# Ledger of designs, part 31: VH-VL binders against p08169r482to628

Target 1, 147 residues: p08169r482to628
Amino acid sequence: LLCGVSDGKQRFDLSALARHSELEQNWEAVDGSQREAEKKHFFINICHRVLQTGQARGCPEDAAVCAVDKNGSKNLGRFISSPTREKGNIQLSYSDGDECGGGQKIITNITLMCKPGDLESAPVLTTSRADGCFYEFEWRTAAACVL
Below, E stands for the ipSAE of ESMFold2; O stands for the ipSAE of OpenDDE; V2 stands for 0.75 times the mean of E and O plus 0.25 times the DockQ between their complexes.

## First folded at step 18 (VH-VL; framework fv_namilumab)

Design x4 (at its last look DockQ between E and O 0.90; V2 from the best seeds 0.82)
Fold by OpenDDE, look of step 18:
Structure x4 (fold): chain C 147 residues (1-147), chain A 120 residues (1-120), chain B 107 residues (1-107)
Amino acid sequence: as target 1 above (147 residues)
Amino acid sequence: QVQLVQSGAEVKKPGASVKVSCKAFGYTFTDYYMHWVRQAPGQGLEWVGWINPNSGGTRYAQKFQGRVTMTRDTSISTAYMELSRLRSDDTAVYYCAREPWYSWGFFDSWGQGTMVTVSS
Amino acid sequence: DIQMTQSPSSVSASVGDRVTIACQASQYIRSYLNWYQQRPGKAPQLLIYKASSLQSGVPSRFSGSGSGTDFTLTINSLQPEDFATYYCQQSYRIPYTFGGGTKLEIK
């Protein structure tokens, strides 16, 4: 699997967003629409499983995206597909998450959009399907800019 | 006032099982993880595992995998820890302790402890 | 597993003394370090969480410092009720692990 994508002569490298070391922190997003006790925290890694440290210490080992709430931790998808480029942005799809009913497994899509000079912003949850089987994040980051 | 009240002391034979209870008072039982920590006589503290009272999900230390079972009864705000195939080195005071589900992993309230003695 | 090493294992001091207890993690744990006090025959009680945050109700003479691998608990002016055993605990990774404890005794 690649942690980047090429489109013609344009190359994109997402490795800057990857957290490999236990010294590093996962990317975090919070569903701010709820009271604190009802909030859901999302931990995301790029091209790598979520680090099982800190607030993500209870996350499943193979999760690239993990959700933590009052019910515990869930695997929202694994890094088993390379990024693709769609409509000028970079798409990352994490699949094979936990079962969410009817034999279906959770999938998380991340749309990375170029934001020059910004490698510090975190992804933002944009879609959480009611059945709990699908999540979408938007991420404005310099890593999504052409090299 | 937050209070965790545990069941009384137990004396067991090797190979037997023990089930310790921990009843929570003064807070919403399902809002906190319930941990179990044990302490052998004159020794330090050892983490056994946790249960999420809301979902029933558990996480055990590898050392106790296959021998420990943590459960809860939300209707009476009570957590249980059962340890089977007891050995002499399981002799210890067993504590329940609560942790906010989203926190820095600290135990801000503890039960009074339950002494479990395993002897032939 | 992350090993937590406390030093010293025991220390003798007098009322009014300043005492420092060290806790070292075998690997990086950021600030996921908590301190507990355990009086004889009693359950542990939380003193410090997140390395340096004082738990509500705990006297200000207690303080915690450090990050990464090295941490310190400080008691500025010992009181009679402070003679107990102190434990550090990491929560950075499962399983949670505790230091071996430091017994603070009256000199």
Scores: ipSAE 0.888, ipTM 0.945, lowest interface PAE 0.5, mean pLDDT 96
Fold by ESMFold2, look of step 18:
Structure x4 (fold): chain C 147 residues (1-147), chain A 120 residues (1-120), chain B 107 residues (1-107)
Amino acid sequence: as target 1 above (147 residues)
Amino acid sequence: QVQLVQSGAEVKKPGASVKVSCKAFGYTFTDYYMHWVRQAPGQGLEWVGWINPNSGGTRYAQKFQGRVTMTRDTSISTAYMELSRLRSDDTAVYYCAREPWYSWGFFDSWGQGTMVTVSS
Amino acid sequence: DIQMTQSPSSVSASVGDRVTIACQASQYIRSYLNWYQQRPGKAPQLLIYKASSLQSGVPSRFSGSGSGTDFTLTINSLQPEDFATYYCQQSYRIPYTFGGGTKLEIK
């Protein structure tokens, strides 16, 4: 698997966003509410499984996105497909997550959009489908810019 | 008042199984992971594993994988740990201990301990 | 697995003394380090979590410090009830692991 995409003339590389070391931290997003007990915490890695450390220590071993709430940890998708070009942006689709009913498994898409000069931004949850089977994040980052 | 009350001491022969219970009082049982930690006589503490009372999901230390089963009954706020194929070096006090479901991984309340003695 | 090394394994001290106990992790654990006190015949009790945060009801003579791999528990003005065994514990990765303990004895 590749942590980038080439569409003929243009090349893109997301590797700067990957987290590999115990000194590093997963990317995080929160689907917050006014009650702390109802928060859902997301731990996200790029082209790599979530680091099972700190608040993500209980995440499934193979999740590339993991959700943690009061009911436990859930695999929201695995890194088993390379990024693709999607309407001027980069899409990373994590699939084969935990079962979510009807024989379906959770899928998470991350849409990465070029934002020159910013490698410190974070992914933002934009879609949480009511059936629990699909999640979408958007991420404006310099890593999504053409090389 | 938060309290974890464990079942009484047990004496077992090698090869047998033991099941220890831990009943929770004074808090919402499903807001906390339940852990099991053991201590051989005169020795330090060893983590065995945890169960999430909401989902029933478990994690075990590799040393115990295949020999330990953790379960719970939420209707009576009780967690269980079963250890099979006992051997003499399983002789220890077994503690249950709770951890808030989203925390820095600390045990803020412990049961009184259950002595399990394995001898022939 | 992350190994936790405590030192010393035992220490003799008098009431009123200042005592320090060291704990070292074999790998980086940020501040995922907790301290427990175990009195003879009793279950452990939480003293400090997140390296330096005092648990509710713990006297202020107890303090914790450190991050990364090196951590210290300090007891100021030792009291008779403080003679016990002390354990550090990491929660950065599963399995959780404990130090070997430090037995604090009356001199």
Scores: ipSAE 0.707, ipTM 0.891, lowest interface PAE 1.2, mean pLDDT 92
ESMFold2 (binder alone), look of step 18: mean pLDDT 94; pTM 0.957

Design x5 (at its last look DockQ between E and O 0.91; V2 from the best seeds 0.86)
Fold by ESMFold2, look of step 18:
Structure x5 (fold): chain C 147 residues (1-147), chain A 120 residues (1-120), chain B 107 residues (1-107)
Amino acid sequence: as target 1 above (147 residues)
Amino acid sequence: QVQLVQSGAEVKKPGASVKVSCKAFGYTFTDYYMHWVRQAPGQGLEWVGWINPNSGGTRYAQKFQGRVTMTRDTSISTAYMELSRLRSDDTAVYYCAREPWYSYGFFDSWGQGTMVTVSS
Amino acid sequence: DIQMTQSPSSVSASVGDRVTIACQASQWIRSYLNWYQQRPGKAPQLLIYKASSLQSGVPSRFSGSGSGTDFTLTINSLQPEDFATYYCQQSYKIPYTFGGGTKLEIK
């Protein structure tokens, strides 16, 4: 698998966002829930499984995105497909997550948009489908800019 | 006020199974993971695993995989740990202990312990 | 697994003394380090969580410090009820692991 995309002229590489070492931390997001008992905490990696440390210690080993709430930890998708070029942005689709009903498995899409000069931003949850089977994040980052 | 009350001491033969209960009082059972920790006589503490009381989901230390089963009954606020194929080095006090579901992984209340003795 | 090493394994002290107990993790655990007291024949009791936060009801003579791999529990002005065994525990990674314990004895 590749952590980038190339069209023969433009090249993109997301590897700067990958977290690998014991001293690094997963990227994090929280949904906008008002109730603490209903709050979901999201742990995200790029082109790599979530690091199973700290608040993500209970996450499934193969998750590239993990949700933690009062019911435990869920795999929201694995890194099993390379990023693609979509409508001028970069899309990373994590699939084969936990079962979510009706024979479906959870899928998470991350849309990465070029933001020159900003590698410190974080992904933002934009969609949490009511059936629990689909999640979408947007992420403005310099890592999504053309090389 | 918060209290975890465990079942009484057990004496078992090698190869048997034991099931220890832990009844919770004075708090919302589903706000906390329930953990099991054991202590062999004169020795330190060893983590066995946890159960999430909402989902019933479990995690076990690798050395207990395949021999331990943790369950719960939320209607009576009770957690259970069953250890099978017992051997002499399973002789220990078994504690239940609670951890808030999103925390720095600390045990803020413990049961009184259940002595399990495995002897021929 | 993350190994937790406590030192000393035992210490002899008098009422009013200051005692320090060290705990070292085999890898970086940030501040996911907790301390417990265990009196003979009793279950452990939480003293300190997140390296330095005192649990409710714990006397202020107990304090914790450290981050990363090296942590310390300090007991200022030792009291008769403090003679017990003390354990550190990490929760950074599964499985949770404990130090070997430090037995605090009366001199």
Scores: ipSAE 0.765, ipTM 0.903, lowest interface PAE 1.0, mean pLDDT 92
Fold by OpenDDE, look of step 18:
Structure x5 (fold): chain C 147 residues (1-147), chain A 120 residues (1-120), chain B 107 residues (1-107)
Amino acid sequence: as target 1 above (147 residues)
Amino acid sequence: QVQLVQSGAEVKKPGASVKVSCKAFGYTFTDYYMHWVRQAPGQGLEWVGWINPNSGGTRYAQKFQGRVTMTRDTSISTAYMELSRLRSDDTAVYYCAREPWYSYGFFDSWGQGTMVTVSS
Amino acid sequence: DIQMTQSPSSVSASVGDRVTIACQASQWIRSYLNWYQQRPGKAPQLLIYKASSLQSGVPSRFSGSGSGTDFTLTINSLQPEDFATYYCQQSYKIPYTFGGGTKLEIK
């Protein structure tokens, strides 16, 4: 699997967003629509499984996206597909998460949009389907800009 | 007032099982993970595992995998730890301790401890 | 597993003394380090969490410092009730692990 994508002569490298070492921190997003006690925390890694450290210490080993709430931790998807370019942005799809009913497994899509000069911003949760089977994040980051 | 009250001392033979209870008072039982930590006589503290009282999900130290079972009864705010195939080196005081479900992983309240003695 | 090493294993001091206890992690654990006090025959009690945050109800003479791998618990002016065993504990990674303890004895 590649941690980047090529579209013609344009190349994109998401490696800058990847966290490989337990000395690093996962990317974090919070569902702000809930009360503090009911907030769901999301931990995201790029092209790599979530680091099982800190607040993500209970996350499943193979999760590239992990959700933590009062019920514990869930695998929201694994890094088993390379990024693609769609509509000028970079699309990352994490699939094969935990079972969410009816034989379905959770899928998480991350849309990365170019924001020059910004490698510090975190992803933002944009969609959380009611059945718990699908999540979407938008991420404005310099890593999504053409090299 | 937050209080964790554990069951009484146990004396067991090697190969037997022991089940220790921990009843929570003064707080919402399901808002905290319940951990179990043991301490052999004159020794330090050893983490055994945790249970999420809300979901029933558990996480055990590898050392105890296959021998420990943590359960809970939310209707009476009680957590249980069962340890099977007991050995002499399982002799210890076993503590339950709560951790906020989203925290830096500290135990802000402890039970009084349950002495488990394993002897032939 | 992350190993936690405390030093010294024991220390003798007098009431009013300043005492420092060290805790070293075998790897970087950010600030996921907690300190507990255990009096003889009693359960541990939380003193410091997140390396330096004082637990509610704990006297201000207790303080924690450090980050990464090296941490310190300081008791500025020992009181009679402070003679106990102290443990550090990391919660950065599962399994949680404790230091070997430091027994603070009266001189």
Scores: ipSAE 0.918, ipTM 0.955, lowest interface PAE 0.4, mean pLDDT 96
ESMFold2 (binder alone), look of step 18: mean pLDDT 94; pTM 0.957

## First folded at step 19 (VH-VL; framework fv_namilumab)

Design y1 (at its last look DockQ between E and O 0.92; V2 from the best seeds 0.86)
Fold by OpenDDE, look of step 19:
Structure y1 (fold): chain C 147 residues (1-147), chain A 120 residues (1-120), chain B 107 residues (1-107)
Amino acid sequence: as target 1 above (147 residues)
Amino acid sequence: QVQLVQSGAEVKKPGASVKVSCKAFGYTFTDYYMHWVRQAPGQGLEWVGWINPNSGGTRYAQKFQGRVTMTRDTSISTAYMELSRLRSDDTAVYYCAREPWYSYGFFDYWGQGTMVTVSS
Amino acid sequence: DIQMTQSPSSVSASVGDRVTIACQASQYIRSYLNWYQQRPGKAPQLLIYKASSLQSGVPSRFSGSGSGTDFTLTINSLQPEDFATYYCQQSWKIPYTFGGGTKLEIK
């Protein structure tokens, strides 16, 4: 699998967002929509499994996206598909997460949008489906800009 | 006042099983993970594992995989640790200790400990 | 597993003394380090969490410092009730692991 995407002559490298060393930190998504008592913490590591360290220490080994709440940790998807270019943005899709009912497994989509000069912003949770089977994040980052 | 109260001392033969209980008082049982830590006589502390009281999810140290089972009864705010196929080196004081579900992994309250003696 | 090494294993001191206990992790653990006190025949009690945060109810003579791999517990002006065994514990990765302990004895 590639941690980047090519669209014609345009090339994108997402490796700056990948965390490979336990000396680094997972990305933590922003979610301001829930009360603290019901709050979920989302950890993301693109192109790699979430590092099982710190607050993500209980996350499943194979999760690229992990949610942590009072009920424990859930695998929201694995990195088993390379990034694609869609509608001028970069699309990441994580599948084969934990079961969420009816034999369905959790899927997570992340849309990366180019924000020149910014490699520090965190992903933002935009959709959390009521059945718990689908999550969407938007991430404005310089990593999504053409090289 | 937060308090963890454990069951009494146990004496077992090698090959037997032991089940220790830990009842929580003075707080919401499901807001904290329950950990188990043991201490052999004159030795240091050894982490055994944890249970999430909400989901019943567990994580065990590899050393105890296949021999330890942690459970809980939320109706009576009680956690249990069962250790099977006991051997002499399992002789230790077993502690339950709580950790907030989202924290830096500290144990702010401990049970009084349960002495488990394994001898022929 | 992350190995936690405490030094010294034992130390003798007098009431009023300043005592320093070291804890070293075999790898980077940021600030996920906690300190406990265990008096003879008693369960451990939390002193410091997150490397330097004083647990509520713990006397201010106790302090923790450090980050990464090297940590220190300091006890200023020892009191009679401070003679006990002290343990550091990392929570950066599973399994949680403890240092070997430092026994603080009265001189």
Scores: ipSAE 0.913, ipTM 0.952, lowest interface PAE 0.4, mean pLDDT 96
Fold by ESMFold2, look of step 19:
Structure y1 (fold): chain C 147 residues (1-147), chain A 120 residues (1-120), chain B 107 residues (1-107)
Amino acid sequence: as target 1 above (147 residues)
Amino acid sequence: QVQLVQSGAEVKKPGASVKVSCKAFGYTFTDYYMHWVRQAPGQGLEWVGWINPNSGGTRYAQKFQGRVTMTRDTSISTAYMELSRLRSDDTAVYYCAREPWYSYGFFDYWGQGTMVTVSS
Amino acid sequence: DIQMTQSPSSVSASVGDRVTIACQASQYIRSYLNWYQQRPGKAPQLLIYKASSLQSGVPSRFSGSGSGTDFTLTINSLQPEDFATYYCQQSWKIPYTFGGGTKLEIK
């Protein structure tokens, strides 16, 4: 698996966003539009499994995105596909997450958009499908810019 | 007032099983993980595992996997820990302790402890 | 697993003394470090969470400090009721682990 994509003569590399070390921390997003008891906390890594530390300590070992809520932790998708170029952006699709009903498994897409000069921005939850089977994040970052 | 009340002391032979209960009072049972921590006589504290009372999901310390089962009955706000194939070195006081479901991993209330003695 | 090393194993002190207890993690745990007091024959009781946050109802003579791998519990103006064993505990990774304890004996 690759943590980048090439199309034509353009090359992209997301590896600067990957977290590997215990001194680093997962990227995080919160769905705070609900009551406190219904809040979800999302832990996200790029091209790598979530680090099972801190507030993500209960996350499944192989999740690349993990949700933590009152029911415990869920695998929202694994890093088993390389990033692709989609509609002028970069998409990372994490699949084969936990069961979410009807024989389906959770999928999470992260759409990364070039924002020159800003490597330390954060992903933002944009879609949480009512059936619990699909999540989407958007992320404006310098890592998504052409090399 | 928050309180965790555990079942009474047990004496078992090697090879048997024991099931300890922990009844919760004074708080919303499903808002807190229930943990089990043991202490052999004169020794320190050892984490056994947790259960999420809302979902029933569990995690166990590796040394207990395959021998411990944690369950709960939300209708009576009670958590259980069952330890099988008991050995002499399982002799300990077993505590239940609660942790908020999203926290810095602290145990703010503990049960009084249940002594489990394993002897031939 | 993260090993937690406490020192000293025991200490004798007088009422009014300042006592410090050290706890060291075998790897980085940020501030996921909690302190407990256990009186003889009793369950542990939470004193400090998140390295330095004082639990409700705990006297202000108790304080915690540190981050990363090195942590300290301090008791200012030791009182007779502080005779107990003290444990640190990390919650950075599963399994949670405890230090070996520090027995505080009041002279």
Scores: ipSAE 0.805, ipTM 0.911, lowest interface PAE 0.7, mean pLDDT 93
ESMFold2 (binder alone), look of step 19: mean pLDDT 94; pTM 0.958
ESMFold2, look of step 20: ipSAE 0.786; ipTM 0.905
ESMFold2 (binder alone), look of step 20: mean pLDDT 94; pTM 0.954
OpenDDE, look of step 20: ipSAE 0.892; ipTM 0.945

Design y2 (at its last look DockQ between E and O 0.87; V2 from the best seeds 0.82)
Fold by OpenDDE, look of step 19:
Structure y2 (fold): chain C 147 residues (1-147), chain A 120 residues (1-120), chain B 107 residues (1-107)
Amino acid sequence: as target 1 above (147 residues)
Amino acid sequence: QVQLVQSGAEVKKPGASVKVSCKAFGYTFTDYYLHWVRQAPGQGLEWVGWINPNSGGTRYAQKFQGRVTMTRDTSISTAYMELSRLRSDDTAVYYCAREPWYSYGFFDYWGQGTMVTVSS
Amino acid sequence: DIQMTQSPSSVSASVGDRVTIACRASQSIRSYLNWYQQRPGKAPQLLIYAASSLQSGVPSRFSGSGSGTDFTLTINSLQPEDFATYYCQQSWKIPYTFGGGTKLEIK
């Protein structure tokens, strides 16, 4: 699997967002929509499994996206597909997460949008389906800009 | 007042199983992780594992995988730790301790401990 | 697993003394380090969490410092009830691991 994407002569390298060492920190998504008592924390590592450290220490080993709440940790998807370019943005799709009912497994999509000069912003949760089977994040980052 | 009360001392033969209970008082049982930590006589502390009382999810130290089972009964705010295929080096005081979820992983309240003696 | 090394393993001191206990992690654990006190025949009690936060009800003579790999527990003006064994514990990574302990004895 590649941590980047090519579209014609345009190349994109997402490696700056990947966390490989336990000395690094996972990305934590922003979610301002939930009450503190019901709050979920989302950890993301786009080209690698979530580091099982800190508040993500209970996350499953194979999760690239992990949710943590008072019920524990859930695998929201695995990094088993390379990034693609769609509609001028970069699309990441994580599948084969934990079962969420009816034999369905959780899927997470992340849309990366180019924001020149910004490698510090966090991903933002934009969709959490009521059945718990689907999540979407938007992430404005310089990593999504053409090289 | 927060309090964890454990079951009494146990004496077992090698190969047997032991089940220790930990009843929680003075707080919402399902809002905290419950850990088990043991201490052999004259030795230090050793983490055994945890249970999420809300979901029943567990994580065990690799050393105890396949031999330890942690359960809970939320209706009576009680957690259980069962250790099977006991051997002499399992002789220890076993503690339950609570950890707030999404915390720095500290144990703010402990049970009084349960002495488990394994001898032939 | 993350190894936690405490030093010294034992220390003798007098009432009123200042005592310092060190704890080192085999890798960086950020601030995920907690300190416990265990009196003879009793369960451990939380003293410090998150490396430097004092647990409610714990006397202010106890303090914790450090981050990354090196941590310190300090007891200012030692009191008779402080003679006990002290443990550091990391929660950065599973499995949770403890230091070997430091026994504080009366001189």
Scores: ipSAE 0.917, ipTM 0.954, lowest interface PAE 0.4, mean pLDDT 96
Fold by ESMFold2, look of step 19:
Structure y2 (fold): chain C 147 residues (1-147), chain A 120 residues (1-120), chain B 107 residues (1-107)
Amino acid sequence: as target 1 above (147 residues)
Amino acid sequence: QVQLVQSGAEVKKPGASVKVSCKAFGYTFTDYYLHWVRQAPGQGLEWVGWINPNSGGTRYAQKFQGRVTMTRDTSISTAYMELSRLRSDDTAVYYCAREPWYSYGFFDYWGQGTMVTVSS
Amino acid sequence: DIQMTQSPSSVSASVGDRVTIACRASQSIRSYLNWYQQRPGKAPQLLIYAASSLQSGVPSRFSGSGSGTDFTLTINSLQPEDFATYYCQQSWKIPYTFGGGTKLEIK
């Protein structure tokens, strides 16, 4: 698998966002401003499984995105396909997550948008489907800029 | 008041199995992970594993994988740990302890312990 | 697995003394370090969590400090009830691991 994409003349590489060492931190997002006990916490890696440390220590093996709430930890998708170009942006689709009913498995899409000079901004949750089977994040980052 | 009450002491022969229970009082059983920690006589503490009472999901320390099974019955707020193919070095006090589901991984309440003795 | 090394393994002290116990992790655990007190024949009891946060009901003579790999527990004015064994525990990564313990005895 590749941690980048080429569309002929343009090349993109997301590797700067990947966290490989347990001395690093997963990317994080939070679902809302509810009481702390009701919040859902998201741990995210790029082109790599979530690091199973700290608040993510209980996350499932092979999850590239993991959700933690009162009911436990869930695999929201695995890195099993390379990023693609989507409408001028980059999409990373993590699939084959935990079961979410009817034989379906959770899928998470991350849309990455070029923001020159910024490698520190974090992803933002934009969609959490009511059936629990689909999640979407948006991410403005220099890593999504053309090489 | 929060309390964890464990089953009584057990004496077993090598090769047998033991099942220890831990009944929870005074809190919402499914808001906390339940852990098992053991202590051999005169020795330190060793983590065995945990169960999430909501899902029934478990994680075990590798040295116990394949020999330990953790279960629960939410209708009576009780967790169980079963250890099979017992050896003399499994002789220990086995504690249950709770951890808040989103925390720095600390055990704020412990059961009284269950002595399990394995001897020929 | 993260190895936790505690020192000293035992210490002899008098009521009113100040005692410091050290705990070292084999890799950075940030602040995921907890301290427990265990009296003979009893279950452990939480003293300090997250390296320096005092558990409710624990006397203020207990304090914790450190981050990364090196941590200390300090008892500033020993009382008779403080003679026990003390353990550190990391929760940065599964499996959770404990230090070997420090037995605090009456001089």
Scores: ipSAE 0.690, ipTM 0.881, lowest interface PAE 1.3, mean pLDDT 92
ESMFold2 (binder alone), look of step 19: mean pLDDT 94; pTM 0.957

